# Ledger of designs, part 49: VH-VL binders against NAD kinase (nadK)

Target 1, 268 residues: NAD kinase (nadK), of Syntrophomonas wolfei subsp. wolfei (q0aze0)
Amino acid sequence: MKIILVNNRFKENTEKKAQEIAGQLSALNVEVIIDNGLDEPYAGTVDFIMVLGGDGTMLRAARRYGQRAIPVLGVNMGTVGFLSNIEINELAEYLPLILREEYSLEARMMLEVAVFQQQSLLTRVFCLNELLLRSNSPRMLSFALEISGQKLEPYRGDGLIVSTTTGSTAYSLSAGGPIADPQLDAFIVTPVASHIINKRPLVVSPEREISLHLLEEREAIIGIDGQIKMDFGAENRVLIKRAPHPLLMVNLKAKPFFTSIDRSLQRQ

## First folded at step 18 (VH-VL)

Design RR16 (from OO3 with light chain V100L)
Fold by OpenDDE, last read:
Structure RR16 (fold): chain C 268 residues (1-268), chain A 121 residues (1-121), chain B 113 residues (1-113)
Amino acid sequence: as target 1 above (268 residues)
Amino acid sequence: QVQLQQWGAGLLKPSETLSLTCAVYGGSFSGYYWSWIRQPPGKGLEWIGEIYHEGDTNYNPSLKSRVTISVETSKNQFSLKLSSVTAADTAVYYCAREGLKHWTPYGMDVWGRGTLVTVSS
Amino acid sequence: DIEMTQSPDSLAVSLGERATINCRSSQSVLYRSYNKNYLAWYQQNPGQPPKLLIYWASTRESGVPDRFSGSGSGTDFTLTISSLQAEDVAVYYCQQYYTLPRTFGQGTKVEIK
């Protein structure tokens, strides 16, 4: 078995813990790779991904490794979030189960985001939460939204979020999107300050494709999971699809999603 | 290791249709753009067009009216048709893969061996 | 279309000496978001397909000797062979993959002086 540990390069405690865990795993004849902010994702094959940190670390790990169809375990290290399954102090208890592969998997839909320059592919990004198209100025954006080839009315507003159900509790929620069951596969298209009063979010089938492009000569930005920023201009278009592979999240311990959300909302 | 094998008729008469096929071995067909490039004898390289594994195509405007690229995903194959050929279409034709580094294109990293197509009356 | 122009068309260099090939694009091929130039260099030997040498203007493809290096940004790029070897005799092409259609330079023939 080969395990990659993904920690938060900006949090020293996660790095130390990764090293400690690596030592423990090595003692058990498990090959370990540590991704402590590697310049590039580890190119070799791995059998298991252990994420040490919080939701942000999980999102990064998902983008880096989520398309490999490998189990991903979130190990929380003192943060509040929804994407970790166990606490760091529980790892010792669950480690034998991990090594014996005695756990369940929960498939979480990811987005496939393709960015184009005049029909030329610039890049693809697979992300767990959302894509954000946002104005780079105080002025509203005008852009075209197409769903499965259906052209909607031109959109005007500060921006638009296309989120997975996993991402429904992230920025989409703050923008007025619905809370979605993470066991459901769907796109959530949430307006960000639309010029149309009471513009409603859309829940869209994962089988559909979503296309965005600007209708004006302006610079906008694309945000991915709140961590990646890309420039987006008039010559660019973005195509959003369901990723061909879901993120396989390891479930060692049952997590009460709805009760957790309810508590979280009370804190806001 | 990913390899491309290509085949097709190498001798054509003017006005005929060039037809070549490229097969992908040793790697994933899905997720990539697959291109056709040609090179006249003693000359440079010309990009003909590309096809995504899902069937989306892009063609060089200089050849668009005569070019058709198709894909057969079940066989990991893609094909080139060039209609109304003339002597100017005499070239070595290559199939190639546009490689991806972390899902970002970085160039044509895998090439077929090429197929010489000669157009002669 | 982005036009790619190489210089020189041919280059004769003594063994062990530096070979320099320039490539200019009519438009910038810099993807600013990633700070990557969508430019590649290829080596082509007679009777063989082009071989990818350099991508993103300055990154060597796996297996490419260290004597090969790429530099430049925006519209001006350079391929350098620090110490020309006999096996380096070939035609070299630059290529942009920033926009469609893909376009190549006209090629530079490198020979031993």
Scores: ipSAE 0.925, ipTM 0.969, lowest interface PAE 0.4, mean pLDDT 95
Fold by OpenDDE, fold request of step 20:
Parts: C-alpha cells; sequence; structure tokens
Structure RR16 (fold): chain C 268 residues (1-268), chain A 121 residues (1-121), chain B 113 residues (1-113)
C-alpha cells in the first residue's frame, strides 16, 4: 500500500505530525509520500490520500489529486470546517480500517474551470468549492452570464460565485447562497452585491455549462477556492462545467451534515 | 506512448474535396485538442484548425470557409475535410495533439507522420 | 493574428560551436497569471514531422539534450544550441499557442559550416 500525506508546510504542527504518521505507517510496511505543497504533485500511483489539517488543505489536495480517483480522507487538526471526517486523535483507532480498506466513499462533484484567451485555451483548473469572479477595483463589474447557450441579462455587481454543493457552506454561504446537500450534484450561482436588489441565487443542473465574460474593457480577477488568483480581462472567457471525475471522500465515521451545519451557524 | 496514424487520398483534382483521418493509439482521446497542420513543399507550417474531443472546433480564418474538422470518439479518430482544393492546397498534412501539463497547454507534443496531398489537373 | 518572425532564415555553424536562433512575436504571448510564455520550439528533419523541443519558452521536452535551451519573454525569444552536433542539422520553428489561430515562424535552417 502507498499513501500520500498532504499537509501545510506553513503550519509546523501539521508537518511534524505528517512525519510522525509516516513513521508509523512505515513500521506497518506502508510506503508514504509527504506532500506539503512545496513540490509538484506526486505523479506515481497511490492507493490512499490522507489530508492533515483543515478545509484549506483539503481544497489544495482536491486540486492536486482529485482527478485521479483516489480515496481522500480528511483528518482535522483542531480547525473548524466541513471537509474532515475524523480527528487527528482518532487516527490510531481508524488506521486498521484504512489498511483493510473498510470504509465507504462519497463522491463530491468538482468544477472544471477553463480559462480562454479569446477562443484559445489558457488553462483548466479543477476545484472542490467555487470559482469567484470579482472586481479588481471599487467599481462594479459588468459581465455576461450564459447558461447552456441561454444568455441572461447583463450582470452588474461586485462579482459572482459559481459553487459546487460542497462549496455551498463556504464563500457562497457568506454571500447569501443556499445551503445544499453535498450528496446532490449541482451548480450554485450566487451573486455578490448585485446591482439588482435581492437578486436570487440560481441552482443549476450539473449537465449545463456556465460561461462568463466581461462586457467592458477593464480588469477583474478570478479566485479558485480562495487560494488561486488569476487575472480576468475583456479578452478572456471562462467556461465552467462539471468535472469528469468527482472527488472520492472517505467516510470512516458518520458525520451528519445538517446537524453539523446547524450547530456551526448557531455559533456565529 | 501516444501515437497518431493518419491516412487519406494523396492525389486530387482541382475543385475536389480533401479528406484525411487521424487515429489515436496508446492514450486518451478525451481531454485534448486535436489539430491539423499543413506544410507546402519547401515551405513553413500552417495551422488549419483544431477540434476538442467534445466536438467544438476552431479554424484558421484563412481556411474557415472550406474546412470542416470532425470527431468520431468511438474510434478515437478525427478527420479533416477541405473543399474546393486548388494547386495552392498541395502540401504535407499533419495531425497533431496539443499536449497538456497540469491541464495547461504546452505545445504540439505528438504528431502523425504526415500525408502528402497533391492537387493537379 | 500573432505574427511570428524568425531570424536568421538560415544559419551555418561549425561543429561544436554555438547556434542561436531568434523569434519575435507581434504581440506578447505571456500569460501573466501563470507567468508563462506560450511559446514552443520545434525541430524538423527532412521527411519527418516537427518534434517539440522547448515549451513555455524555456522548458526542455523530455528526451531533449541539454545543449538545447530556450530563453526570452513577452515578444522576444531565443533558441540556443550550445555545441552543435551533426544530428542537429534541421529546420527549427517557433510557435505561439497563446491565441488563435496558432502561428509559426517561417523557420530557420541550421547547417554545418
Amino acid sequence: as target 1 above (268 residues)
Amino acid sequence: QVQLQQWGAGLLKPSETLSLTCAVYGGSFSGYYWSWIRQPPGKGLEWIGEIYHEGDTNYNPSLKSRVTISVETSKNQFSLKLSSVTAADTAVYYCAREGLKHWTPYGMDVWGRGTLVTVSS
Amino acid sequence: DIEMTQSPDSLAVSLGERATINCRSSQSVLYRSYNKNYLAWYQQNPGQPPKLLIYWASTRESGVPDRFSGSGSGTDFTLTISSLQAEDVAVYYCQQYYTLPRTFGQGTKVEIK
């Protein structure tokens, strides 16, 4: 068995724990690769991915490995979030189950984001939570939103979020988007400070495509999962689709989503 | 390793339609743009157009009115049709893959061997 | 369209000597978000298809000898062969893949002096 441990090199506690866990796994004849984000993603075949940290680390792991159909386990290390399944102090208890592959998998839809220069593909990015289009200045953006060839009225506002159902409890939630069942595949299109008062979020079928482009000669930015930033100008277009492969999240312990989110919201 | 094999008629009369096919072996057809490029004898390279595995196409404006690129995903093949050919269309035609590094294009990394198409009266 | 212009059209270099080919684009091919130039270099032997040598202006494709290197940014690029070998006799092309249509330089023929 070969396992990747994904941690955050900027958090010393996660680095130390990764090394400790690597030692433990090695003692059990498990090959371990540690990915702290410093190097390119490991290109070899692996059987399991363990994410040590919080939601941010999971998002990075998803972008790096999510298209490879590898089970991914979130191990929380004292942070608040929704993407971890067990706590670090529980790992020893569940390790035998991991090694015996006695766990269930939950498929989570990811976004495929393609950025174009005119009609030329610049890059594709897969992400678990959301794409954010926002102004790079205090001025509102004007941009075109198209869904499966249907052109909506020109959008004016600070920005727009296209989120997965997993991402519904992330930035989309703060922007007034609905809370979605992570077991549902759908796009959530959430306005960010729209010029139209009470502009409602859209829930869109995962079979559709979403296209965005600016209607003015100015610079904007695209944010991916709050971690990647790209420039977005008048000559650019972004196309958002359902990723061809979902993230396979490991369920070792029952974690009721709706009770968890309800509790979390009451604490705010 | 990925290989491209191409075939089609190599001799045409003026006003006929050029038809070439390229087949992909040893790799995934899905996720890539597939291009046709031509090279007249003793001259440089001209990009004709491309097709994504889902069927969306882009053509060189200089040839757009005469070019059709299509895919047959079930066979991992894509084809080129160029109508109303003239002597100016005499060239070696190549199929090629636009490669991806971390889902970012980085150039034409795989090429077919080329097919000479001669247009003569 | 982005026009690609190479210089010189032909180059004769002695074995073991440095060969330098320049390529200029009419517009910048720099994708600033990634800080990558969407520029490639190809080698073509007679009767063969082009072979990818350099991508993103300065990264060698797998299997390409170390004597080949690419440099430049924005609109001005250079392919360098540090020590010309007999097997390096070929026509070399630069290509931009930043916008459509894809465009190539006119080619540079490299020969042994």
Scores: ipSAE 0.920, ipTM 0.968, lowest interface PAE 0.4, mean pLDDT 95
Fold by ESMFold2, fold request of step 20:
Structure RR16 (fold): chain C 268 residues (1-268), chain A 121 residues (1-121), chain B 113 residues (1-113)
Amino acid sequence: as target 1 above (268 residues)
Amino acid sequence: QVQLQQWGAGLLKPSETLSLTCAVYGGSFSGYYWSWIRQPPGKGLEWIGEIYHEGDTNYNPSLKSRVTISVETSKNQFSLKLSSVTAADTAVYYCAREGLKHWTPYGMDVWGRGTLVTVSS
Amino acid sequence: DIEMTQSPDSLAVSLGERATINCRSSQSVLYRSYNKNYLAWYQQNPGQPPKLLIYWASTRESGVPDRFSGSGSGTDFTLTISSLQAEDVAVYYCQQYYTLPRTFGQGTKVEIK
């Protein structure tokens, strides 16, 4: 059995604990690959991914490994978020179940984001929470949103968020979007500081294709899960689709979404 | 390892339609752009066009009026048609994959062996 | 269209000596957000399809000998063969994949002197 152990290189307690857990697993003849974010993603075959940290570390794991359809377990190391399932002090209790594969999986929709120079592909990125289009200057953006070829009235403002239902509790929420059940597949399209008052958040079928481009020359960026930044100009276009594979999140412990919303939001 | 196998008629008369097919083995067809490139004998390389696995195409403007690229996803195949050929279309025709590393383009990483197509005078 | 110009058109180099091929694009092929030049170098042996040698201007493809290296950024690029071997006799092409249409340099034939 081979496991990737994902941690945050900027937190010493996470790094130390990752080494301890890797040692325990190695003693059980489990091959462990540590991904602390410094190296390229591990390219070989792997059976399970364990994420030590909060939601941010899970977002990086999802971006790196989510399209490989590998079970991913979130292990919280202090701050409760929306994406962890068990606490670090519970890991020893659940480890036998992990090794015997006695757990259920919850599928979480991901976004496939393709960025173009006119018609030429520049890159694809997969994300769990959201794409953010925003101004990179004091000036507002003027931009076009198309949904499955249907052109909406132009947007004017600071930007736009296209999120998954999982991302509904992240930047989308701060911009006025609804909280959505993460078991639903949908896009949530939330304007950021819109200068046009009739632009409300939209909930959109996951079968739709969403396109964005600027209507005038301005400095803008595309943000992915709050962790990746790309320059975005008048020559660029971005297409957003449901990713081919959802993130497969491991459920070892019942963690009801609706009763936990207030606690999770209060903790940043 | 991914490999490309191509076939089609190698001898044409002027005004006929060139038709070539390329099949993809040993890897994913989905997620990639698939290209046709040609090389006249003793000369350089010319990109003809590409197709995405979902059917979207981009063609070299110099050939656009005569080129059709098609995909048959169920067979992992894509095809080139070039209409109204002349002697100037005599070339070795290659299929190729537009490669991706971490979903970012990095050049044409897999090529077919090539098919010589000769258009008689 | 981004025009790709190679120099020289042909090059004769003694075994074990350095071969240098230049490529210039009419427009930048640098994707600034990733700091990657969307430029590739290919080797084409007689009767064979092109083979990818270098991508992103300076990164060697797997299985390519260490004597091949690429450098440059923006519009000016160089392929260097540090110690020419007999098997390196081929035509070399640069190619941009930043914009459409994809365009290749005219090729540089490398021969043993």
Scores: ipSAE 0.732, ipTM 0.893, lowest interface PAE 1.4, mean pLDDT 91

Design RR16 (from OO3 with light chain V100L)
Fold by OpenDDE, fold request of step 20:
Structure RR16 (fold): chain C 268 residues (1-268), chain A 121 residues (1-121), chain B 113 residues (1-113)
Amino acid sequence: as target 1 above (268 residues)
Amino acid sequence: QVQLQQWGAGLLKPSETLSLTCAVYGGSFSGYYWSWIRQPPGKGLEWIGEIYHEGDTNYNPSLKSRVTISVETSKNQFSLKLSSVTAADTAVYYCAREGLKHWTPYGMDVWGRGTLVTVSS
Amino acid sequence: DIEMTQSPDSLAVSLGERATINCRSSQSVLYRSYNKNYLAWYQQNPGQPPKLLIYWASTRESGVPDRFSGSGSGTDFTLTISSLQAEDVAVYYCQQYYTLPRTFGQGTKVEIK
């Protein structure tokens, strides 16, 4: 068995724990790769991914490995979030189940974000939470939104969020988006300070495609999961689709989503 | 390793339609842009156009009115049609894959062997 | 269209000596967000398709000897062969993949002096 441990190199406690766990796993004849984000994602075949930390670390792990159909376990290390399944102090208890592959999987839809220079593909990014288009100045943006080829009226505002249902409890929520059942596949399109006061969020079928481009000669910013920033200008286009492969999140224990929403959200 | 095999008629008369097909082996067809590129004898390379595995196409404006690129995903194949050929269309035609590193294009990393197409009266 | 211009058109270099090929684009091919230049170099032998040598202006493709190197940013790029070998006799092309249509330089023929 080969396992990737994903941690945050900027959080010393997660690094130390990763090394400790790696030692324990090695003693059990498990091959371990530690990924703290410093290097490129491990390209070899692996059987399991363990994420040590909070939601941020999970988001990074999802972007790096989410399209490889590998089980991903979130192990919380004292943070508040929605994406971890067990606590670090529970790992010893559940480790035998992990090694025997006795767990269930929950598929979470991811976004496929394609950025273009005119019609030329610049890059693709897969993400678990959301894409954010926002102004890089105090001025509102003017941009075009298309859904499955349907052109909406020109949009003016500070920005726009396109989120998965998983991401509904992230930035989309802060922007006034609805809380969505993570078992549902859908896009949530949430306006950020629209010039139209009562601009409502849209819940969009995962079968549709969403495209964005600026209607003015100025610079904007694209944010991915609140961690990646890209420049976005008049010559750029963004196409958002459902990712070909969902993230396979490991469920070792029950974690009721709806009963934990109030507690989790109030703590954030 | 990924390999491209291409075939089609190598001799045409003026005004006929060039037709070439490229088949992908040993790798995923999905997720890539697939291009056609030509090279007249003793000259440089000209990009003709590309097709995404889902069928989206982009053509060189210089050839757009005469070019059609299509895909048959069930066979992992894509094809080129160039109508109203003239002697100026005589060239070696290559199919190629635009490779991806971490989902970012980095160049044409796999090429077919090329097909010489001669347009002669 | 982005025009790609190589210099020189032909280059004769003694075995073991340095060969330098320049490529200029009519506009920048730098993707600022990634700080990557969307510029590739190809080697083509007679009767064969082009072979990718360098991508993102300065990264060697797998299997390419370390005597090949790429440098430059924005609009000016250079391919260097630090010590020319007999098997390096070929035509070399630069190519931008920043915008459509894809465009190539006119090629540089490298020969042994």
Scores: ipSAE 0.920, ipTM 0.968, lowest interface PAE 0.4, mean pLDDT 95
Fold by ESMFold2, last read:
Order: structure tokens, then sequence, then C-alpha cells
Structure RR16 (fold): chain C 268 residues (1-268), chain A 121 residues (1-121), chain B 113 residues (1-113)
């Protein structure tokens, strides 16, 4: 059995704990590859991915490994998030179940994001939460949104968020989008500081293709899961689709979504 | 390791349609752009066009009116048709993969062996 | 279209000596967000398809000997063969993949003197 252990080397306790867990797994004759974010993603085949940390570490794991259709377990290291399943102090208890593959999987839709120079592919990125298009100057953007070839009236404002349902509780929520059940597949399209009063958030079928491009020369940025940043100009276009594979999240312990978000909102 | 095998008729008369097929073995067909490139005898390389595994195409503007690239995903194959050929279309035709590393383009990393197509004068 | 111009058209170099090929693009092929030049070098032996040597201007493809190196950024690029071997007699092409259509340089034939 071979697993990838994903941690964040900038969080000292996660790096130390990753080494401890790797030792424990090695003692059980499990081959462990540590991905602390420094090197390129491990290229070989693996059976399981264990994420030590909060939602940000899970987002990186999803981006790197989500399209391999491999079970991914979120292990919380202290800060409560939406993407962890068990606590670090419970790992020893659940480890036998992990090794015997006695767990269920929850599929979470991911975005496939392709960025173009005109019609030429520049890069493709997969993400779990959202794509953000935003202005990178004091001036607002003028941009076009197309949904499956249907051209909407131009947008003017600071930008736009295209999120998954999992991403509905992230930046999309702060920008006024709805909270969505992460078991649903959908795009949530949320304007950011729209100058056009009647541009409301949209919930869009996952079968649609979403395209964005600027209508005038302006400095803009595409952000991916709040972690990847790309310049975006008048000669660029981005195409967003449902990714070929969902993230397969391991479920060992019940995590009631609706009571969790209710408690989180009550603290605000 | 990905390998490309190509075939098609090697001798044509003017005004006929060139038709070549390329099959993909030993790797994923999905997620890639697949290209056709030609090389006239003693000359350089000209990109003809490309197709994405889902069927989207991009063609060299110099050839766009005569070229059709298609995909047969169930067989991991893609094909080139070039209509109304003349002697100027005599070339070795290659299929190639537009390679990706970490989902980012890095050039054409796999090539077919080439098919010489001669158009009589 | 981004035009790719190579120099020289042909080059004769003594065995074991250095060969240098230049490539100039009419527009930048640098994707600044990734700090990568979308430029490749290919080797084509007689009767063979092109073989990828260098990608992103300066990174060697797997199995390419250390004597091959690429350099440059933006619009000006160089392929260097530090110690020419008999097997390196070929035509070399640069190619941009930043925009469409994909375009190649006209080729540089390298021969042993």
Amino acid sequence: as target 1 above (268 residues)
Amino acid sequence: QVQLQQWGAGLLKPSETLSLTCAVYGGSFSGYYWSWIRQPPGKGLEWIGEIYHEGDTNYNPSLKSRVTISVETSKNQFSLKLSSVTAADTAVYYCAREGLKHWTPYGMDVWGRGTLVTVSS
Amino acid sequence: DIEMTQSPDSLAVSLGERATINCRSSQSVLYRSYNKNYLAWYQQNPGQPPKLLIYWASTRESGVPDRFSGSGSGTDFTLTISSLQAEDVAVYYCQQYYTLPRTFGQGTKVEIK
C-alpha cells in the first residue's frame, strides 16, 4: 500500500506530525510519500491520500491529485474547517479502517479551468472551491460572461466568482452568493461589486460551459482557490467546465453539514 | 509510453482529398490536443491544425478552407482530410501530441513516423 | 502570427567543437504568470520525425545529453551543442507554442566539417 501524506511546511506542527505519522505507517509496511508543497506532485500511482491540516491544505491536495480519482482523507490539526473528516488525535483509532478500505466516499464536484491566449491553451488548472476574476487596478472591469454559448449582457464591476457548491461557503458567500449543499453539482456565479444593479448570483447546471473574457484592455487577475494567481488581459479567455473527476472525500466520521454552517454563521 | 501509428493513401491525383488517420497507443487520449504537421521534401515544418479529445479544432489560417480534422474517441484515433490537393501539398505528414507537464503545454512530445503523400503534377 | 527566424541556415562544425543556433520570435513567447517561455527545440535526423530536445526554452527533455542546452527569453533564444558528436548531425528547429498557429523556424542544418 502506498499513500501520499500532504502537509503544509509553513505550519511547523503539521510538518513534525507528518514525519511522525509517516514513521507509524512505515512500521506497518505502508510506503509513504510526503508532499509538503515544496516539490512537484508525486508522479507515481498511489492508493490513498491523507491531508494533514485545514481547508487550504485540502485545496492544494485537490488541485494536485483530485483528478486521479483516489480517496482523500482530511485530518484536522486544530482549526475547524469544512473539508476535514477526523481529528488528528483520532487517527490511530481509524487507521485500521483506512488500511482495510472500510470507509465511504463523498464525491465533490471540481472545476476544470483552461486559460487561453486567444485560442491557444496556456494552462489548465483544477480547483475545488472557485475561480475568481477580479480587477488588478483601481478601475473596474468590463467583461463578458457566456454560458454554453449564450452571451449575457456585459458585466461591469470588480469581478466575478465561479464556484462549486463546495466553494459556496468560501469567497462566493462573502460576495453575496448562496450557501449550497455540497452534495449538489452546480456552478454558482457570483458578481463582485457589480456596477450593473440587476446582475444577481446565478446557479447553473454542471453540464454548462462558462466562458469569460475582458471587453476592454484592463489589468485583471484570475485567482484559483485563493492560492493560484494569473494575470489576465484583453487577449486572454478562460473556459470553465465540470472537471472529469470529482474529489473523492473519505468519510469515516459523520460531519453534519447544515448544523456546522449554522454554528459558523451564528459566530459572525 | 504513448505511441502514435499513422496510415493513409500515399499517392493522389490533383483535386482529390488527402485522408490520413493516426491511432494513439500506450497512454491517455483524453486531456490532450492532437496535431497534424507537414514537411514538403527538403523544406521545413508547417503546423496544419489540432483537435482536442472532445472534438474542438483549431486550423492554420493558411489551410483552413481545405482542412478538416476529426476524432474517433472510441478508437483513440484522429484523422486529417485535406481537400482539393495540388502538387504543392506533396509532403511528409506527421501526427503529434501537444504535450503537457502539470497540465501546462511544453511542446510536441510524441510524433508519428510520418506518411509521405505525393500529389502528381 | 508569431514568425520564427533561425540563424544560420546551415552550420559546419568540427567534431568535438561547439555549435550555436539562434532563434528569434517576432513577438514574446513568455507566459509571465508562470515565467516560462513557450519555446521548444527539435532535432530531426534524416528520414526520421522531429524529436523534442528542449522545452520552455531551457529545460532538457528526458534522455537528451547534457551537451545540449537552451537559453534566452522573450524573443531571442539559443540552442548550444557544447561538443558536437557524429550523431548530432541533423536539422534543428525551434517552435513556439504560445499562440496559434504553431510556428517553426526554417531549420538549421548541422554538419561535421
Scores: ipSAE 0.748, ipTM 0.898, lowest interface PAE 1.3, mean pLDDT 91
Fold by ESMFold2, last read:
Structure RR16 (fold): chain C 268 residues (1-268), chain A 121 residues (1-121), chain B 113 residues (1-113)
Amino acid sequence: as target 1 above (268 residues)
Amino acid sequence: QVQLQQWGAGLLKPSETLSLTCAVYGGSFSGYYWSWIRQPPGKGLEWIGEIYHEGDTNYNPSLKSRVTISVETSKNQFSLKLSSVTAADTAVYYCAREGLKHWTPYGMDVWGRGTLVTVSS
Amino acid sequence: DIEMTQSPDSLAVSLGERATINCRSSQSVLYRSYNKNYLAWYQQNPGQPPKLLIYWASTRESGVPDRFSGSGSGTDFTLTISSLQAEDVAVYYCQQYYTLPRTFGQGTKVEIK
């Protein structure tokens, strides 16, 4: 059995704990790869991914490994969030179940984001929460939104968020989007700041393709899960689709979404 | 390892349609752009166009009016048609994969062996 | 279209000596967000398809000997063969993959002197 342990190299307590857990797993003849964010993602085949940390560490793990359709367990190490399943002090209790594969999986939709120079692919990125298009200057953006080839009236404002339902409690919420049940598959399209023509958030079928491009030259940025930043100009466009694979989140312990939502939001 | 095998008729008369097929073995067809490139005898390389596994195409503007690239995903194949050929279309034709590392382009990493197509009188 | 210009068209180099090939693009091929130049170098031996040598301007493809190296950024790029071997006699092409259409340099023929 081979497991990736994902931690954050900038949080000393997670690095020490990852080494302790790796030692425990190695003693059980489990091969362990540590991903602290310093190196490129591990390229080989693994059976399980364990994320030690908060939602930010889970977002990085999802981006790196989510398209491999491998079980991912969130282990909370302090800050309450939306993406952990168990606490670090419970890991010893659940480890036998993990090794015997006695758990269920919860699928969470991911975005596939493709960025182009005109029609030329520059990169493809997968994300769990959202894509943000925003101005990188004092000037508002003027941009086009197309949904499956259907061109909406032009947008003018600070930007736009395209999120998953999992991302509905992140930046999308702060921009006025609805909280969505993460068991639903959908895009949530939320204007940022104000909307010149009273643009409302949209909830869109996951089968649609969403395209964005600027209508005039402006300094803009594409943000991915609040962790990746790319310059975006008049010669670029971005295409957003449902990713081929959802993130497969391990469920060992019941985590009721609706009754815990207020507590979790105090930390977003 | 990914390998490309290509085939098609090698001798054409002016005004006929060039037709070549490339099959993908030993790797994933999905997630990539697949290209056709040609090389006239003794000359350099010219990119003809590309196709995404889902069917979207991009063509060299110099050839756009005459070129069609298509996919047959059930067979992991893509094809080139070039209409109204002339002697100027005599070349070795290659299929190639537009390579990706961490989903980012890095050049054409796998090539077919090439097919010489001669257009005569 | 981004025009790719190579220099020289032909190069004769003694065995064990250094070969240098230049490539210039008419526009930048640097994707600034990743700080990567979308430029590749290919080797084409007689009767064979091109083979990828260098990608992102300076990264050697797997299985390519250490004597091959790439450098440059933006619009100006160089392929260097530090110690020419007999098997390095080939035509070399630079190619940009930043925009469409994909474009190649005209090629540089490397020969033993």
Scores: ipSAE 0.742, ipTM 0.898, lowest interface PAE 1.4, mean pLDDT 90

